VH-VL binders against q9umr5. Designs and how they scored, part 13

Target 1, 268 residues: q9umr5
Amino acid sequence: SYKPVIVVHGLFDSSYSFRHLLEYINETHPGTVVTVLDLFDGRESLRPLWEQVQGFREAVVPIMAKAPQGVHLICYSQGGLVCRALLSVMDDHNVDSFISLSSPQMGQYGDTDYLKWLFPTSMRSNLYRICYSPWGQEFSICNYWHDPHHDDLYLNASSFLALINGERDHPNATVWRKNFLRVGHLVLIGGPDDGVITPWQSSFFGFYDANETVLEMEEQLVYLRDSFGLKTLLARGAIVRCPMAGISHTAWHSNRTLYETCIEPWLS

## First folded at step 8 (VH-VL)

Design qg11
Fold by ESMFold2, fold request of step 11:
Structure qg11 (fold): chain C 268 residues (1-268), chain A 123 residues (1-123), chain B 112 residues (1-112)
Amino acid sequence: as target 1 above (268 residues)
Amino acid sequence: QVQLVQSGAEVKKPGSSVKVSCKASGGTFSNYYISWVRQAPGQGLEYLGYIIPEYGTANYNEKFKGRVTITADKSTSTAYMELSSLRSEDTAVYYCARGSKWFDSTPYYMDVWGQGTMVTVSS
Amino acid sequence: DVVMTQSPLSLPVTLGQPASISCRSSQSLVRYDGNTYLYWFQQRPGQSPRRLIYKVSNRDSGVPDRFSGSGSGTDFTLKISRVEAEDVGVYYCMQGTYWPPTFGQGTKLEIK
């Protein structure tokens, strides 16, 4: 039998968005119990990410308890950050594959249609004024906003991303690292034609330096300091990279070629 | 400096398939886009698809999905393009090209080109 | 797919004179990251294509400075300030902003 699969959606998203993914899993892994968590749908996805983490934690506990062999997580976009936080805060998770589906794991710094829709007069160069305020940190998009030109503000103001990345000291850092390292595999999926995640390499723990040159995961301070276990996990052979060009942000969970190449092998 | 050397010219009948090889030498191969482009006689260029050999991830121009398959063998630094259900309209020179590294901020799909492989589909 | 339209399709030029090739896209090539992924390729007779220009205006390594690219949005131009005999061939624009990459029809440059 196959391990149960838990799906966590992204910003302005809902459980219906995953109908094609569910069909693919049923075709290749019949009998798999798949739960698409129906929490924080639509505009509720703007609530603080720590609030979302708490709600998703409560939902996954009974599913994990019923599956002593373990579960898989498929976490899309913003949902991939929720899932990474879950792996850190849950002392007793039994996640085998954490499949991060085009998630802004090192943050977001992009003028996108979503940003223009939500903040029509803002641009990436000035959004730090909103996001790096206490009021701004009450919105999920600001919880992972990462302005490479205001790194000191990011490090001081981020209530979520700087903490789960271990970029700011906090009393739970050692425990969160230990918990994260219990995952069996971290599967990183993304590509250059995404259109939303900026830089798209954030899905692979890449990000801009001060010159907006993208540094890959192994060049990031968060990796080099091994602050939450990325270096350890990579050395263990547990990080899988699956880059694919030609897929837009909303198509990652509805593309059969992507599923067969990047997701299917990890749903044992 | 990298060099791409393709397999020789082929003559095929309609309905058959062809597999063209592209071997890289003098440079790295596996972490780069390896793209395929064709050029019908007297005509322009048409993109078919790519592979990133390190990860085995490939994607195709929708026009050719179902007929084109792109693969790679990392141990021999060789990429392959197979086109099936050949028609006379598939008569073209087929090029492989090495692009940028997959992680590059600027998506260069084609900075070094192979010499081309003429595929003729007739009668 | 994004349609790329070149003008002229045939361009006879006297040696030492300037040449200009136009390329128009069916939609803006400005990507969500603010960059424009427009490329120019040269194909000399009997040879494989060679990339000349990337991201609208940046010359590739080994490309003479008489080649320049410009433009924005949907309208782009390749200029050769002084055409030389080695410049004979077909020139293609290509967009890399939207999957799949697409090429213009080509402009054949000939010496009068």
Scores: ipSAE 0.769, ipTM 0.891, lowest interface PAE 1.0, mean pLDDT 91
Fold by ESMFold2, fold request of step 11:
Structure qg11 (fold): chain C 268 residues (1-268), chain A 123 residues (1-123), chain B 112 residues (1-112)
Amino acid sequence: as target 1 above (268 residues)
Amino acid sequence: QVQLVQSGAEVKKPGSSVKVSCKASGGTFSNYYISWVRQAPGQGLEYLGYIIPEYGTANYNEKFKGRVTITADKSTSTAYMELSSLRSEDTAVYYCARGSKWFDSTPYYMDVWGQGTMVTVSS
Amino acid sequence: DVVMTQSPLSLPVTLGQPASISCRSSQSLVRYDGNTYLYWFQQRPGQSPRRLIYKVSNRDSGVPDRFSGSGSGTDFTLKISRVEAEDVGVYYCMQGTYWPPTFGQGTKLEIK
């Protein structure tokens, strides 16, 4: 039998958005129990990510308890950060495949329509003034905002991303790393035609240096220091990279070629 | 510098399939987009699709979806394009071309081209 | 698909004179990263295509400086400041901003 699949949605999203993904899973893995978590829908997706992590944790615990052989996570956009935090904070998770669908794993530094709606007078170059404040950190977008030109402010003010990346010292760093390393596979999906995630390579743990040159995962300090286990996972052969051009941000969960190539093989 | 060397010309019947090879030498291959483009006699260029050999990820122009399959063998630095259900209008020169590295911000450079493979479809 | 329209389709030119080829896209080629992925290729008679210009205006290595690219948004131009005999061939623009990449229909440059 196939392991249960838990789906976690992204910003301004809801469970309905995944109906095509559910159809694909049913066709290729009939009998799989798939749960699309109906939490923090729409505007509720702007709540602080730690609040979302706690709510999703409560929802996944009974699902994982009923599946002692493990579960899979499919986590889209902002949802991929929620899922990575779950893997760190849950001592008892049994996740085999963590499938990250175009998630800003190293952060976001891009002007989007959502950003303009929320902070209409801001640009990416000045949003750090809002996001790197206690008030700004009450919004999910700011929890993973990563301004490469204000790294000192990011490292000190981030209440979420700098912590789950192990970029700032904290009492749970060793335990979170141990928990994260219990994942079977980390499947990274994204591509250059996404149109929202900036840089799109954030979906592969790439990110800008101070000159806005994108450095690969293996060039990042968090990888080199193995701060939360990326180097260990890569050495173990547990990181799967599945880049695909030609897919926009809203199409990752409704593209059959992407599903068959990047998702299906990992739903054992 | 990288060179792309393609397999020889082919003559095929309508309804059959063709598989064209593209071997890279003298440079890196696996982490690049490897694209396929065709040119009917006296006509312009038409994009078919790509593969990233390192990951085996491929995508196709919708015009050819269902008929084209692009694969790669990393151990031999060779990409393949297979076109099925051939028709007379598929008569063309088929080119492979190397694009950008998948991780770069500049997709679809097509900076190095193979010599082309003539595929003729006739009864 | 993004439609790429070239003008003229046939370009007879006198040796030593300038030549200009226009390429228009059905929508802006500026990607959300701020770059414009507009390319020019040359296909000499009997040869495979060769990249001349990438990202609007950057010449590839080995391309003579008499070739230049310009333009923005939807309108782009390839210029040859003084045409030489070896410039005979077909010139294609291509956009790589939107999936799938698409080509213009080609401009045949001939010496008159």
Scores: ipSAE 0.783, ipTM 0.896, lowest interface PAE 1.0, mean pLDDT 91
Fold by OpenDDE, look of step 10:
Structure qg11 (fold): chain C 268 residues (1-268), chain A 123 residues (1-123), chain B 112 residues (1-112)
Amino acid sequence: as target 1 above (268 residues)
Amino acid sequence: QVQLVQSGAEVKKPGSSVKVSCKASGGTFSNYYISWVRQAPGQGLEYLGYIIPEYGTANYNEKFKGRVTITADKSTSTAYMELSSLRSEDTAVYYCARGSKWFDSTPYYMDVWGQGTMVTVSS
Amino acid sequence: DVVMTQSPLSLPVTLGQPASISCRSSQSLVRYDGNTYLYWFQQRPGQSPRRLIYKVSNRDSGVPDRFSGSGSGTDFTLKISRVEAEDVGVYYCMQGTYWPPTFGQGTKLEIK
């Protein structure tokens, strides 16, 4: 039998967005128990990510308990960060494949439609004034806002991304790394035509330097320091990169070609 | 200098399949996009799809979905384009072209082109 | 799909004279990252296409400086300051901002 699949949605998303994915899984892996977690939907996805992590943890624990052989996680967009944090705080998770579906794993620094909606009068260059404030950190988007021009503020004020990355020292860093390393495979999916994740390479743990030059995962301090286990995972062949151009952000979970190429191989 | 060398001309019957190869030399292969473009006689250019050989990820123009398959062999630095259920309208010169490194940008750069492969579909 | 429209489709030019080709897109080619993925290709008779310009105005290495690209949004232009015999061929604009990439009809440049 196939391992259960748990799906975590993204910002302003709902379970309805994954109807095609469910269809694909059912078709290619019949009998698979797929659970799309219907938590923090719509506007509730703006709640602090740590709150979301706790909620999702409560939901996945029973599922994992019933699946001694392990489970697969498919986590879309913001959900990818939630899942990474989830795997970091859970010392007893049994995740085989963690599929990060177009997630801003290294953070966001883009002036997207989402940002315009939330902050219509703010440019990305000024968002640090809001996001790195105490009240800003009460919004999920700010929890993974990563301003390359204000690294000091990011490191000190980011209450989520900087911590799960191990970029800021905290007492749980070693344990979180250990927990995250329990994952069988980390599947990173994303592409240049996403249109939302900025830079799109963030889905592969690439990100801007101080000059807004995009550096690869292997050039990132979190990798070089192995602060949460990326270097270790890569070394043991546990990281899979699956880039695809021609896919918009809202199509990652509904594109058949993408599913067959980047998702399906990791559901068996 | 990077070069793309394609396989020779093909003559096919309607309903059959054709597989065109594109071998890269003089540079890196795996991490770069390889795109396929065709040109019917006396007509313009049409984009078919691409592959990233390192990861085996390919995507296709929806117009050709279900009929076109793009693959690659990293060991031989060769990309392949297979088109099935051929029809007369598929008669064209097929080109492979190299794009950017996958991490840098897009498959659409196409700075190096193969010499083209003529595929003729006739009964 | 994004429609690329070139004009003129036929361009007879006297040697040494300038030439100009227009390319219009059905929608803005400015991407979310601020870049404009407009390309120009040259195809000489019996040859494969050759990229001349990338991202509106950047010349590829080996491309003579008599070629220049300009434009923004939906309107783009390829200019040849002094046409030479070797410039005979068909010129295509292409957008790479939206999937799938699409080409203009082509402009056939001929010597009068």
Scores: ipSAE 0.898, ipTM 0.939, lowest interface PAE 0.5, mean pLDDT 95

Design qg13
Fold by ESMFold2, fold request of step 11:
Structure qg13 (fold): chain C 268 residues (1-268), chain A 123 residues (1-123), chain B 112 residues (1-112)
Amino acid sequence: as target 1 above (268 residues)
Amino acid sequence: QVQLVQSGAEVKKPGSSVKVSCKASGGTFSNYYISWVRQAPGQGLEYLGYIIPEYGTANYNEKFKGRVTITADKSTSTAYMELSSLRSEDTAVYYCARGSKWFDSTPYYMDVWGQGTMVTVSS
Amino acid sequence: DVVMTQSPLSLPVTLGQPASISCRSSQSLVRWDGNTYLYWFQQRPGQSPRRLIYKVSNRDSGVPDRFSGSGSGTDFTLKISRVEAEDVGVYYCMQGTYWPPTFGQGTKLEIK
């Protein structure tokens, strides 16, 4: 039988958004228990990411306990950051495939419709003044905001991303790395036509330098220092990269070609 | 610099399939978008799809969904395009083109083109 | 799909005279990253297409400076300041901003 699948949604999202993904899984892996976690929906997805991690942790514990052979995670957009934090904080997770579906793993530096709605006078160039404050860090969007032109402020003020990426020391960093490394596979999915994740290479742990030149995962300090286990995972053959052009941000979980190519092989 | 050399001309019957090859030499292949474009006689250019050979990831123009399959063999630096259920309107020159690296830009940056392969579909 | 419309489709020109080819898209080609992925290709008789211009106005390596690209949003132009005999062929604009990439119908440049 197939391992259970746990789905974690993104910003302003709900379980209905994943109806096509559920259909695809049912067609190719009949009998798979799929749980789309219906937590922090809509506006609640703006709550601090550590609060979301705590809530999702409470929801996944019983599912993992009932499946001693392991589970798979499919985590979309902001949800991929929640899931990566879960892998670090859970001493007892049994995740085989962590499928990161167009998630801003190295952060976000782009103007989005949600950003315009929340902060209508802000632009990506000035949002650091809001996000890198204690008040700003109470919003999930600011928890992974990564302004490449204010890296010192990011490193000092980030309450979430800089910690889970190991860009700033934390007392639990060694334990978090150990827990994260128990994952079977890290499947990175994204592409240049996404339209939201900026740079889109953030879904592959790429990001801007100070000149807005995109550096690949292997050029990032977090990889080179192996601060949370990326270099170890890559050397182990546990990182799968699955880039696909031609898919917009809202279509990743409703595109059959993407599912068949990038998701289906990892649901065993 | 890189050269793309395609397989020879083909004559096919309606309802059959054709598989055109595109071999790269003199440069890197696997981490690039390899695109396919066709040109019917006296007509313009039409994008079919691409593959990134390193990952085997491919995507297709919706117009050809279900009929086109693009594959690659990294060991021989060769990409393949197969078009099935051929019709007379599929008569065209089929080009392969090397695009950008998968992480640099879109697959539409077609800076190196193969010589083209004429595919004729007739009874 | 983004529709690309070229004008004119046939362009007879006298040697040494300027030529201008228009390309219009059905929607803005400015991507969310701020770039405009509009390309121009030249196809000489019996040859494969060759890229001339990328990102609206950047000449590719080895392209003569008599070729220039301009435009923004939905309206783009390829200009040849002085047409030479070797410029005979078909010219295509292409957008790469939206999946799938789409080409204009082509403009056949002829020497009259």
Scores: ipSAE 0.745, ipTM 0.883, lowest interface PAE 1.2, mean pLDDT 91
Fold by ESMFold2, fold request of step 11:
Structure qg13 (fold): chain C 268 residues (1-268), chain A 123 residues (1-123), chain B 112 residues (1-112)
Amino acid sequence: as target 1 above (268 residues)
Amino acid sequence: QVQLVQSGAEVKKPGSSVKVSCKASGGTFSNYYISWVRQAPGQGLEYLGYIIPEYGTANYNEKFKGRVTITADKSTSTAYMELSSLRSEDTAVYYCARGSKWFDSTPYYMDVWGQGTMVTVSS
Amino acid sequence: DVVMTQSPLSLPVTLGQPASISCRSSQSLVRWDGNTYLYWFQQRPGQSPRRLIYKVSNRDSGVPDRFSGSGSGTDFTLKISRVEAEDVGVYYCMQGTYWPPTFGQGTKLEIK
């Protein structure tokens, strides 16, 4: 009797990572059909995000078709950007709760072990030279790289984030906004002890200004212009913020307190 | 500017529960971490957990094995700490403290403290 | 949990003399954002704790300049350049880098 739940994983991730989340859902919402999409696992998660969006779209269509009353999305880390793009490009989605689990919704500007592994001679201050090139945009990490000190390069070169944020004009912007606004609730989850998402406030649509001062969602141009519907969603009461300190990036889907507080209430 | 005023002293029997209140006045409350810290007589400080009243999100030091519950009422600017299954070792002064804003990257500031609430657990 | 160890636990000092309190952590307190969340608190007799120092070396407003904090990584020091009678109390270090925050066991400063 509960709506099906679709789980979309993050960078270098796989469906096994969500075994505890599945356990929690089974305990509190027995009988819920939960599908953890087994696509773009491991290093395949580095493929361009638009490729991932297309593949995940194909996988969710039959699930949504079998559930005309709606589905829920739980989308972790990079997966939250995939899910937001899905909601924009699908005219026919029936998503009630979009649960964004520590996702870099306004982008990433932080050195990580994954960046060191992939681009060993790079630092956050110079990665824009790689990421804001056609070659760099072939990597998912660069699709949401957001250097606050090179905003003009970001706006011109981003093949993904600047588009789904409505930060660059494109012919689909109005349709994508309309599609995204069909979501019932946007549940934003994250916290200061994450350790990977930088700034961690990106999970709440916060981001750095040019001085690396973090501005909240309501101070962002994309909110003020309502470019993809954030202001409309907030005014509708559809945005739920659920910040929790004390949780590391790899623990968001394996922490019972987080689940009970931030996820469980939205799995109707 | 902000002041935290706590409820009065309590004497409790082992196995019972206690609920201490912490009311904020003269400043903002709901968008800050509100932390709870205790101090047994003659001993040091021990962190219990926090709440962000705006969202009702709380987390706890695992040492308390699920005995502590922290809640808030935004309409009255009041946070509560409830400790269950009381033991004599729980005899302590319990403090609330305002931490950083939840949106701030500076965790666990605890720059404003309540006056403390003595909880005595005796047989 | 990160263990915070203070030394000494009792610190008798002659008025006007310097005092130094050491605090060591069981692991580095440098957070991945580059900051070190090490705090010092003072608790005067019969009072609530009061924050003196935040982020290793920054004095709070109203804290006399005779108090200073220093250190890095796992080793931190609170110094009082000239102890006054009003400095009597217990001093605690606390780390806020890792969940949960943890305190040192305290250093009782008293006048000889």
Scores: ipSAE 0.772, ipTM 0.893, lowest interface PAE 1.1, mean pLDDT 91
Fold by OpenDDE, look of step 10:
Structure qg13 (fold): chain C 268 residues (1-268), chain A 123 residues (1-123), chain B 112 residues (1-112)
Amino acid sequence: as target 1 above (268 residues)
Amino acid sequence: QVQLVQSGAEVKKPGSSVKVSCKASGGTFSNYYISWVRQAPGQGLEYLGYIIPEYGTANYNEKFKGRVTITADKSTSTAYMELSSLRSEDTAVYYCARGSKWFDSTPYYMDVWGQGTMVTVSS
Amino acid sequence: DVVMTQSPLSLPVTLGQPASISCRSSQSLVRWDGNTYLYWFQQRPGQSPRRLIYKVSNRDSGVPDRFSGSGSGTDFTLKISRVEAEDVGVYYCMQGTYWPPTFGQGTKLEIK
């Protein structure tokens, strides 16, 4: 039998978005129990990510308990960060494949339709003034806002991304790293035609330096320091990179070619 | 200098399949996009799809979806394009072209081209 | 798919005279990242296509400076300041902003 699949949605998303994914899984892996978690949908996805992590944790614990052989996670967009944090705080998770589907794993720094909606008068260059404030950190988007020009503010004010990355010292860093390393495989999916994740390489733990040059995962401090286990995972062959061009952000979960190439192989 | 060398001309019957190869030399292969483009006689250019050999990820023009398969062998620095269920309209010169590194940009740059492979579909 | 329309389709030119090719897209080619993925290719008789211009106005290495690309949004132009005999061939514009990439019909440049 196939391991259960748990799906976590993204910002302003709902379970309906994954109807095609469900169809694909049922077709290719019949009998798979797929649970799309219907938590923090729509505008509720703007709630602080740690709150979301707690909610999703409560939902996944019973599923994991019933699956002693393990489960797979498919986490889309913002959901990918939620899942990474989830795996960091859970010392007893049994996740085999963690599929990060076009997630801003290294953060977001770009004007998107989502940002325009929330902050219609704000430019990305000024968003740090809002996001790195106490009230800004009450919004999920700000929890993974990563301004490369204000690294000090990011490191000090980011209440989510900086912590799960181990970029800011905290008492749980070692334990979180240990927990995250329990994952069997980390599957990173994304591509240049996404149009939302900025830079799109963030889905592969790439990100801007101070000059807005995009650096690869291996050039990032979090990797070099192995602050949450990326270097260790790579060394043991547990990181899978699956880049694909020609896919828009809202199509990652509904594209058949993408599914067959980047998702299906890891649902065994 | 990077070069792409393609396999020789093919003559196929309708309903059959053709597989064209594209071998890269003089540079890195695995991390770059390899795109495929075709040109019917006296006609313009049509994009088929691409592959990233390092990861084996390919995407296709929906027009050809289900009939075209793009693969690659990193050990030989060779990309392949297979087109099935051939019809007369598939008669064309097929080109491979190298794009940018996958991490930098898009498969659409196509700065280096193969010499082309003529595929003739006739009964 | 994005439709690319070139004009003219046939371009007879006297040696040493300038040439201009227009390319129009059915929608703006400005991408979310601020870049415009418009390319120009040259195909000489019996040869493979060769990229001349990338992202509207950037010349590839080895491309003579008599070639220049310009434009924005939906309207683009390839100019040859002084046509030479070696410039005979078909020229294609291509958009890479939207999937799938699409080409113009081609413009056949001939010497009068």
Scores: ipSAE 0.911, ipTM 0.944, lowest interface PAE 0.5, mean pLDDT 95

